# Designs tried in a protein design chat: VHH binders against Uncharacterized protein YOR238W. Part 23

Target 1, 303 residues: Uncharacterized protein YOR238W, of Saccharomyces cerevisiae (q08634)
Amino acid sequence: MDEKVELILVPCHSIWKSSSHPSDNSVNLGQLPEYWHLAPFQYEGNDHLAFIKHGLTAIKLLLQRFDTATVIFSGSQTKKEAGAISEAQSYYFLFEKLIRYVMSNDNIDVPNFDNELRLLLKEVKNLLSSQNVNVDELFYGGSITTEEFSLDSFDNLIYSIYRFEEVNKKFPQKITIIGFAFKMPRFISCHAKAIDYPQSNITYIGIDPKPANYNQTQLSKYYDDLVQMEDKNALSLFSSDWYATKDRLLTKKRSRNPFNRTAPYAQNIFCKENGKRIEGIEDDEEYFETKIKCKMPWSSPRQ
Key: E = the ipSAE of ESMFold2; O = the ipSAE of OpenDDE; V2 = 0.75 times the mean of E and O plus 0.25 times the DockQ between their complexes.

## First folded at step 8 (VHH)

Design j8 (framework vhh_sonelokimab_d1; at its last look DockQ between E and O 0.70; V2 from the best seeds 0.00; counts 0 for: pae O 4.4 > 2)
Fold by ESMFold2, look of step 8:
Structure j8 (fold): chain B 303 residues (1-303), chain A 120 residues (1-120)
Amino acid sequence: as target 1 above (303 residues)
Amino acid sequence: DVQLVESGGGLVQPGGSLRLSCAASGFTFSDYAVGWFRQAPGKEREFIGAISYSGGSTYYAVSEKGRFTISRDNSKNTLYLQMNSLRPEDTAVYYCAASDWYSDTDYDVWGQGTLVTVSS
């Protein structure tokens, strides 16, 4: 009965190796970096633990507003070595496995999880009990789904908005994004503005990577590098290429599509009829003013 | 052509040292974090360590325990791996990889690998 109004968006950042079997007696719950297809920089920050924190936080929020929200894991089939498995689908499989494991065991102290993850697991377990929601209803009842065509953060936002409409038959009135804190400006100050999504209706929950055993100087340097690289190589690029149609961003987006995925969202003005992204926007501000501003289903009315 | 090319592999005695190089071309090397991986026969690829885009921060897998040193020279577009106190279990194909930090979902550039054999 209740109207789905909120998109809880989890941009995915890697592929969990569901078929990896531990050489010891443990269970693969994503707790070790070798259970993921990680890029080199993702090891230092224990990024794999941040991925799990993002998903658990999304599921926690869902359970607090179960009748009005939908969680979407977003990310395409982006790693040739992983096969035809999307980041989004791998997250979905991991979280189902993790939550079933936790609900079937009294001791939920997963080795290699940090204290924040252990607390999140306990909170999710308690919420499932208090909301009278079992794991089958959580994962198979339509409250959690995937968006499997996104090749960058702009796609994560716009494709998940259309995926939400595809599943719920209406566009989200509210969006909560759960991702890396250092990436918040690109989502809020670039992407949301580029698609004319009302700033008052979008919230970002940031959870950054956390290197183990660093002193304060090492931590400061690590986070300074993250912010500096984000500013130089993402935020600044998106500020002059709002829709990722120009050389640096477009080239990187194309390299992430080894399985030639095409998005099915025909009503999305950023997709051609063949499912490929629009290219060759020369003047982004003019394109926004003439094609986007006050013209999207989620836009605020004209003044 | 975006590429990474490893070199410097070969046969070394246990306890010896070897220096691997990784030459980058076709992209702005200084914008990327870079790292080393290895893959022993019949095993999955294993992370060795990574270095930030500026070279100001390095990170090593615990299993290396101070035997390996990663460095980069952005003026030469080259990543290095200095390996000391080599053991037979270090025998593997060694790969370099580059990742830009600003992408959300996907990527990296990989080399084709260089074989290191540690044996008497």
Scores: ipSAE 0.404, ipTM 0.735, lowest interface PAE 3.1, mean pLDDT 87
Fold by OpenDDE, look of step 8:
Structure j8 (fold): chain B 303 residues (1-303), chain A 120 residues (1-120)
Amino acid sequence: as target 1 above (303 residues)
Amino acid sequence: DVQLVESGGGLVQPGGSLRLSCAASGFTFSDYAVGWFRQAPGKEREFIGAISYSGGSTYYAVSEKGRFTISRDNSKNTLYLQMNSLRPEDTAVYYCAASDWYSDTDYDVWGQGTLVTVSS
């Protein structure tokens, strides 16, 4: 096994319905909203297509960096109505199905996919073919795996790092995050900082949703709203609650855990005292300076 | 406690109209996108439409465009669904839902549903 040094992280945002079958005998490849457990706001932007773009982009990059990278889909069991299936698992199985579809068909045009997705499929197809990569090797060989305990974006980052170590027996030297562009600031400026991971070793690839049939003005407004709401509901909150141990962020985290899951990562030292989770950290800066800074496996030694 | 409560359901004749309401409590309603879903017997839950936190943007399922109108009153913490030209196939339990509009820390809040029966 080659030395794996790069984590390709895909934070998940929904649960794919693997059991959903089209009435017209077509194949479910996540191309329709009804094939997902979507929140109301995820319909306007056709977020499900963005999810697919995230995953395909990750796979594309993996194929280009096959010897050094590992893809991790990250997301817990967040929907009671979906049952005890994690977002990460659903993504994993979706993309396994999609890649098998790509390799099994000459015509890889999927209804309801946009031009960007079509292009991604072609690129992935070409990479798979040129490298003679077996789909089973791709998915079962350890290059793609799941992190199934994340309840928010902070968890996505830190738990995926831990998961990477579980799989590869070393912490990642580089991280590539593929997600919504408007979420980049929280990952880079908040989460990476909070865990003392060098920001220079993180690359963020942003792929945003796109509403259908919107004119330029409407799109502009849509994206402005995304940025504003991101700031209000996430960035500002994480700026004052680095580790999501307080108030709104903690409440949201708990609400996204209907199956009462607990992350099992033995490496996890965050917000723990005597093996118990700490809530309500009064001073995140102090906590960082005393407990985290230069103390993580990926930190620089204390000078 | 975070809660959504639907009301306004009932029996209506084909071609009739009905207005559903969804009352929110226990959270900052104006910070959330809200929408309507429905589930007919033996069928999966389906999306009807949604409205942005400010009410400035609405989105509808293609099948429902023109017949259904979604609005909200943030001052009253209430979501509305105006349904016109109702058909028997519109018979379902209707649910309202609220979600953090743009954060991955979002959660879904669901009402218990209100039954709408369209029958002659």
Scores: ipSAE 0.024, ipTM 0.482, lowest interface PAE 4.4, mean pLDDT 90
ESMFold2 (binder alone), look of step 8: mean pLDDT 79; pTM 0.793

## First folded at step 9 (VHH; framework vhh_7qbe_3)

Design k1 (from q4 with S47Y W98P L102V Y106H; at its last look DockQ between E and O 0.75; V2 from the best seeds 0.00; counts 0 for: pae E 4.1 > 2)
Fold by OpenDDE, look of step 9:
Structure k1 (fold): chain B 303 residues (1-303), chain A 117 residues (1-117)
Amino acid sequence: as target 1 above (303 residues)
Amino acid sequence: QLQLVESGGGLVQAGGSLRLSCTASGSDYAMGWFRQGPGKEREFVAYISWSGGSTYYADSVKGRFTISRDNAKNTLYLQMNSLKSEDTAVYYCAAGEPYSDVSYDHWGKGTRVTVSS
């Protein structure tokens, strides 16, 4: 059996409502926005479909790399109204249900799924069938797991790396991140760098939201706005606050933790001697040079 | 801490109009309206981008409701025309930073709208 060496990371963006039932007695497979705890802006782009694409893509890749890869859904309990359920858990259960549904039915045309999703489902089904992989094996065998403490994209990366180690007893040698394309820069140029993970060992698969019934001009504007918002609300902030310990990013983290969760594996990094998470790093570069560079388990050896 | 306060709810006859307001203590938020009717789950009503350049509506309210904002006044509006009994609900204002790591946990307490037949 090949050693697990690859982390397939899916940063989560919402919480799936497992208890939500359609009025028409159809099956809840996350195909409608009402089946999710969505923010207002997530409706325009049908973001929920993108979420499903992220997860199915991850599972597809896992099946292609079954002996060497682990999928981690990453996201904490971020919504008070959703209860004590993590984004990661909700994703995990959604895809379990979805894949079981697909494997149990000849007709896998889920209403409201687009062509990309239909194709992904078909591919996943074919892979499962050809490999004789049972759904139980896929989900309960350790190949798919959750990271349930991440409060932002930085946490998604670093906590998932440590979660990977918890499960596989080694750190990942390569990482594949599946998420929104416009978030790629923050992961590669900011987060990976900040934790001294080799960028060459990270692959990013971008799948963006897609508004329905937009003309080309409208779409162009939509995507431009996404990039602009990313720059303003995330990339610029992480560029000046590498570890999200200051001002706006820290406040964001706190606001996304209504259930007061604490990451157990985070105690080894970015913590004070008293075990509390470091806040207010004055000089990120200095911190990197003295505490992170060539000191992480995945760091390149010092020349 | 972002605070959202809704106002403008009340009793209105079918076919009537109401305008809801939401005051927000903050800038650069995308904002929207949700509603929760009796015995129903909370549902999306309308969205407006942080710049106000983009709006999006639920199908059930398209053509009848208009979302707008005045950034100078830090106020979000929902003009509701041609109201129906089905529009009876508590209306909630929500705010968030789109695609930032701040999700959507900023909610008002809601304002009740009752549409009578």
Scores: ipSAE 0.713, ipTM 0.886, lowest interface PAE 0.8, mean pLDDT 91
Fold by ESMFold2, look of step 9:
Structure k1 (fold): chain B 303 residues (1-303), chain A 117 residues (1-117)
Amino acid sequence: as target 1 above (303 residues)
Amino acid sequence: QLQLVESGGGLVQAGGSLRLSCTASGSDYAMGWFRQGPGKEREFVAYISWSGGSTYYADSVKGRFTISRDNAKNTLYLQMNSLKSEDTAVYYCAAGEPYSDVSYDHWGKGTRVTVSS
């Protein structure tokens, strides 16, 4: 067992359709939006390419600190039409397929990948070659795993911390989150604060969606709309419901759990003694002050 | 909770036009049209942002179809021109809250469009 100290967290946002077969003899590597279970808004931003950039960035970082980090893809079985497959599991399968494809082929120009993805693939291939890390060791050696019970971004953080401890037998000293840049405030200013994780120990790497063929005016409007929608639909809600135990966020969370998943982490303080989630926290700041502040394994000592 | 009701489907000759409508119970959702042809997977057709400022089209319909919305009437439209036999499908209206951790993929029941040669 290596001395693992860093969690590299990739919150997942969709489910890759591994059984989709192109009719034109190309390989399904997630490069087209129809290879994913996408919501309508995810088509405009080519969000599927951002998902791939998130995972490849995580693998690149892992390869640079292989002995001290664990990558966790995080996301549950959130879509009934996809069946009993989690977002996290689908990412794991996709990235294994993609990396094996890249390492077994000299020509790695994947159709419909943009230049940033092509460069990132080349970087990962070069790191694997130069550092003598083979693909079996990368994926089966305990350096990459999944967290498959998260139903929102709060879960992505707290469940992945417990998953990290489950596999490494200690809590992470550092967390690097790789996700959409526009979501950074909810992770850093809401979630990390709510669980008393030291702000100096979390790094956020943001990679936003990128609409194709937009001029600068269209891009500016697109990103302004993203920030406005993020504030309306998520950030403001988490600001008044830190632990997602109240009606709005709880209702949304329940709608993403069509397969009735329950997280298995025995140490999760948001579970009652009977294993069920805590609901209806009325005063979040009081709950934090009495139950969480300076009481978590990762909390800074009280001065 | 969001409700979506499509209308406007029917039988039309190739080269003709149809206009689909979808009435929604709210206007703060990003919305789009999808379709499922005989023996095919459901595929994306067109998207419009919740503000109406951004639209996006599948390559197969670009230049022939126009998506629009009237937020005062909570109605999404798809104007389909120069219809081809390959456009034959059940057309579904879909909506979801963008970038919420709980993204509702709400779907209407669909409206059938048949294009005769």
Scores: ipSAE 0.343, ipTM 0.717, lowest interface PAE 4.1, mean pLDDT 86
ESMFold2 (binder alone), look of step 9: mean pLDDT 81; pTM 0.823

Design k2 (from q4 with S47W W98P S103D Y106V; at its last look DockQ between E and O 0.46; V2 from the best seeds 0.00; counts 0 for: pae E 4.0 > 2, grease 25 > 24.2)
Fold by ESMFold2, look of step 9:
Structure k2 (fold): chain B 303 residues (1-303), chain A 117 residues (1-117)
Amino acid sequence: as target 1 above (303 residues)
Amino acid sequence: QLQLVESGGGLVQAGGSLRLSCTASGSDYAMGWFRQGPGKEREFVAWISWSGGSTYYADSVKGRFTISRDNAKNTLYLQMNSLKSEDTAVYYCAAGEPYSDLDYDVWGKGTRVTVSS
């Protein structure tokens, strides 16, 4: 009987185009940016390779602690042009395809994967073999699942906590988030703090995008620009709107829901009794002090 | 919601120049150009930050194309010089906020560019 205590959370950032067919008879394993619904700026950093690194890192960690962890891919149906498929479900499909490909082939040299990805694939293949875990058990045995209702990074954290409880019948005692390194402050210093999750029990593994053929000066500018954009578009906003219930964050959250998804997590304290989201929290610190601090199932004991 | 309308496409001889425009209902977005050639997948061309301070180009157009914006007119431009037959495509503009929560993008309907040999 497995006693799951750790949530391994992968916030998703795009939708893999499973129906895209390569013109050169190669297999679509997500290795080209054209296989994803990418925003313009995501091409410079080869962000699609970072998405694959996030998921493979999560699966590697799961295999090292298979009896005690659950991986959750988190992200909703956010792209009208992609149809009714969530980011989370597309990641799940991609990683199942990729792992089955690697386990059925001696040559794991996937074209356009970088060296870090090739090493990750080798590590995962070796762990599957040494742990005697077959791919059906990995993907269909309850160790990997999806959270498909998140509309922002705050949702990624709080909805995945409730999803973990939904599947494992208890809240996670430990959380490991695997995402972009430049986003760590919003998750650790904003989101986790805002829901009173103990800082000693949450960690962040950061893997940033990597532009090809940049010298160190170009890389420094690229990463400085990422931090500036993160501050402008997310971190500064969450610092003054902890729960994303006000403009601008609420407006952004609503715009990412073209398929009108409604999260099913009945215990979610950010929903009213009628199932609608709580909106317009005027004083976030007061709300935290009166509703959240030392009152969540995962809060540290008082005293 | 945000609306994007491209214009400026047409027929041009190889070696020529053309300027595409995209009008938007707002200026707080990073914007970019994509293109889809005959029988090809849609591919990235260039992007520009909301302020205009950062740009990035696909290798295939670097040095020949220039992306710019005029925030007073909420208009994105693509100046295309030294055009080649390979540049024949429908050109789309797109807009979004970089690295917000789950990148937002809106697309125009496209404008056709044909480069004659």
Scores: ipSAE 0.253, ipTM 0.657, lowest interface PAE 4.0, mean pLDDT 87
Fold by OpenDDE, look of step 9:
Structure k2 (fold): chain B 303 residues (1-303), chain A 117 residues (1-117)
Amino acid sequence: as target 1 above (303 residues)
Amino acid sequence: QLQLVESGGGLVQAGGSLRLSCTASGSDYAMGWFRQGPGKEREFVAWISWSGGSTYYADSVKGRFTISRDNAKNTLYLQMNSLKSEDTAVYYCAAGEPYSDLDYDVWGKGTRVTVSS
């Protein structure tokens, strides 16, 4: 059996409502926005479908590299109204249900899924069938797990790396991130750099939201706006606050932690001697040079 | 710090109308309305894009409710027509910065709407 060396990371963006059921008694497979705890901005682009695409793509890749990869859904308990359920857990259970559904039915055309999702389902089903892998093996065998403490995209990366180590007893040699394309720069240019993970060992698969019934002009504007908002509200902030310990980013983290969760596997990094997470790093570059550079388990050796 | 304050709730007879307002202390937010009825989970009602160009409604309110916003006043509105007893709930305003790594909303305290039969 090949050694697990690859992390397939899916940053989560919402919480799936497992208890939600359609009025027409159809099956809840996350196909409608009402089945999610969506933020207002997540409706326009049908983001929930993108979430499903992220997860199915991850599972597809896992099946193609089953002996060497681990999928980690990453996201904490971020919604008070959702209860003590993490984004990661909700994703995990959604995809378990979804895959069980498609494996149990000949007709796998799920209402409200688009052609991309239909194709992904077919591909996943074919892979499972051809490899003679059952759903229990896929989900309960350790190849798919959750990281349930991430409060932002920086946490998604660093905590998932450590979660990978918890599960596989080694740090990942390569990472595949599946998320929104417009968020790629923050992961590669900011987060990976900030933790001294080799950028060359990270692959990013971008799958973006897609508004329904938009013409080409409207779509173009939509995507331009996304990029602009990303730059303004995320990339620029992480560029000046590498570790999200200051001002706006820290406030965001706090606001997304209504259940006061603390990551146990990250206690060795970015923490004070008393075990509390470091806040207010004055000089990120100095912090990197003295505490991070060539000091991480995945760092290149000092020449 | 983004703050949301709802207003406009009250008692109304079935078939009646109400208009809710939500004042936000910021701009460039997608905004929406949610509601929580007695013994029910909080549910989506309507949203409007941060640009104001797009709207979405829950099926249960489609054709009866209209969401709008006045960016100059930093105010979100929900015009509720043809109200039903099933619409009885605490209505919450929510706002968030699109894709700002804050994937969830800032919430108001809510305003109660009671529809009598």
Scores: ipSAE 0.380, ipTM 0.745, lowest interface PAE 1.3, mean pLDDT 90
ESMFold2 (binder alone), look of step 9: mean pLDDT 81; pTM 0.821

Design k3 (from q4 with S47Y G96S E97D Y99E L102V S103D Y106H; at its last look DockQ between E and O 0.80; V2 from the best seeds 0.00; counts 0 for: pae E 3.3 > 2)
Fold by ESMFold2, look of step 9:
Structure k3 (fold): chain B 303 residues (1-303), chain A 117 residues (1-117)
Amino acid sequence: as target 1 above (303 residues)
Amino acid sequence: QLQLVESGGGLVQAGGSLRLSCTASGSDYAMGWFRQGPGKEREFVAYISWSGGSTYYADSVKGRFTISRDNAKNTLYLQMNSLKSEDTAVYYCAASDWESDVDYDHWGKGTRVTVSS
């Protein structure tokens, strides 16, 4: 615990339906889009397979540096129709089920997984089999946990930093984020910069959605639309509202909190003492220069 | 809060056509249609991108249903042709943004479609 220096962060994107049971006596391992609470656009990209790739990649990296890293799945209770379960907790349940399934069966060819997922599963199985780390140690030993209060990507980063400190009693010296490749600029160029996290200490591993059976023209259009939507709905907004305290981003953040969750991190300078978010930062650069730059526990030393 | 208002449901004879619409209070969302038949879980029907340049359909409706949007009117449409009894359901308009790792969903109250034999 006191040896942990690396945060492996998985921002979550949906809620896995653990109670869904297939009628054909197969097992629900998240392989079908119907096993998730998906937004309309997530069906086209087979986004559910990307979610599983993100989590398996995080677990693979953890196993390669087990003594020095903590995986955090990050995401709140964001969907009324799913009930009082967070995205983060649903990921935790899914990956425990998936890993136990794989370790209990010789045949690990999960229907509807693509070749990339099958390779990831095999790599994780091999690492667990060859190392002195069993599944109980992996999931119940403090190496994997959740952050359940994030309502946007800025929260995913800052809340997970505070969650890491809550669990390990130290702030992370290194962060690896595993998410969609098209979202990398908002995390690295907006969020990390806005909280003064050293660029040399943060890494992004990107895995994008992958529509099935698209020709080259359809794929180009799909990824062009992804970039346009990311720019319009996120990147451009965060570039002008670093801390998500203004109209568009704050309104979106509030709409993602149907269960009225309040983050508990006492050291979080973006929350008031009652846990309510700070609002209405008008000059983000001035706020950064005055409150953030060289003043965070993770900031580089002053010269 | 994003507001979605569906209309256009009703009783229609098998083989007939019906057009659903959904008026949104904003245009910044990817939008789609879902439906829920009696005793069934809600299922995906169709999706259209924010730009209107990409559409995607469930196999059960491909070739019979057409999704479109009019961004000037903030309105989503579903043209349903060659209707079958299995298309009987409450149809919901849904919207999400692509902002972040914590995706937002919003649903209309639904409009009922009944297809008679």
Scores: ipSAE 0.386, ipTM 0.744, lowest interface PAE 3.4, mean pLDDT 87
Fold by OpenDDE, look of step 9:
Structure k3 (fold): chain B 303 residues (1-303), chain A 117 residues (1-117)
Amino acid sequence: as target 1 above (303 residues)
Amino acid sequence: QLQLVESGGGLVQAGGSLRLSCTASGSDYAMGWFRQGPGKEREFVAYISWSGGSTYYADSVKGRFTISRDNAKNTLYLQMNSLKSEDTAVYYCAASDWESDVDYDHWGKGTRVTVSS
């Protein structure tokens, strides 16, 4: 068995409703928006289908790299109305159900799935069958796990790295992130840099939402708006607050933690002597130079 | 902390109209309306982007409801026309932020709309 060296990271964006039942007695496989705790803006783009694409893509890659990779769904308990369930857990259980469904049925055409999802399901099924991989082995053998404390995209990256170490007893040598394409810059240009992880060892797979019944002009506008919103509200903020310790980003983190969860691995980094997470870093550059640069387990040795 | 307060609910006859309002205390949010009918799960009604340039509606209300916002007044609106008994529900205002990969919604306490047959 090859050494686990690859982190496949799926930042989560919602919570799947496992208890939701279709009115037509069909199976809940996350194919409808009402099966999710979606934010208002996630309806237009059918974001829930993108979430499923993210996870299936991750599983596909895992199966192709079964001996060397670990999939981590990353996202905390972010919604009070959803109860004490993390985004990561909800993803984990959704895909367990979905994969079991696929393996148990000859017809894997799930209603409301698009062609891309259908293809992904087929590919995953073929991989599972050809490799003779048991579903239990896939989900319970340590190849797929959860990171349940992330409150933003920065946390998704850093906490998943540490979660990977918890599971595999080594830090990942390479990372594949599967998420929205328009969020790639924050991961690569901000988060990776901020934690001194080599950018060359990160691969980003972008899969974006797709509104239904939009013409080309409408789609263009939709995607332009996404990019603009990303730049204005996320990328610019992380550019000036690398570690999300100040003002708007910190406030948002706090608000997204209705169950008052504390990340255990956060105690190893970005914490004060009293064990509390560092807040209000005055100078991110200085902090990086003095506390992060060449000091992380994955950092290059100081030349 | 963002606070959302809904108003405008009440009793209306089928075919009638109501306008709901939601006041928001806070910064730039995408906003929307949800509703929860008796014995039903909360369902999406309408969405409006931060700028107000984009709107999206549930199929069940499309053509009858109009979502709008006045950013100067920090107020979200839902104009409901041609109301049906099926529209009877508690209507909730929601706000979401784009600044993070994880979703968190702010919710109001809701306003009750009852449509009589």
Scores: ipSAE 0.562, ipTM 0.829, lowest interface PAE 1.0, mean pLDDT 90
ESMFold2 (binder alone), look of step 9: mean pLDDT 84; pTM 0.852

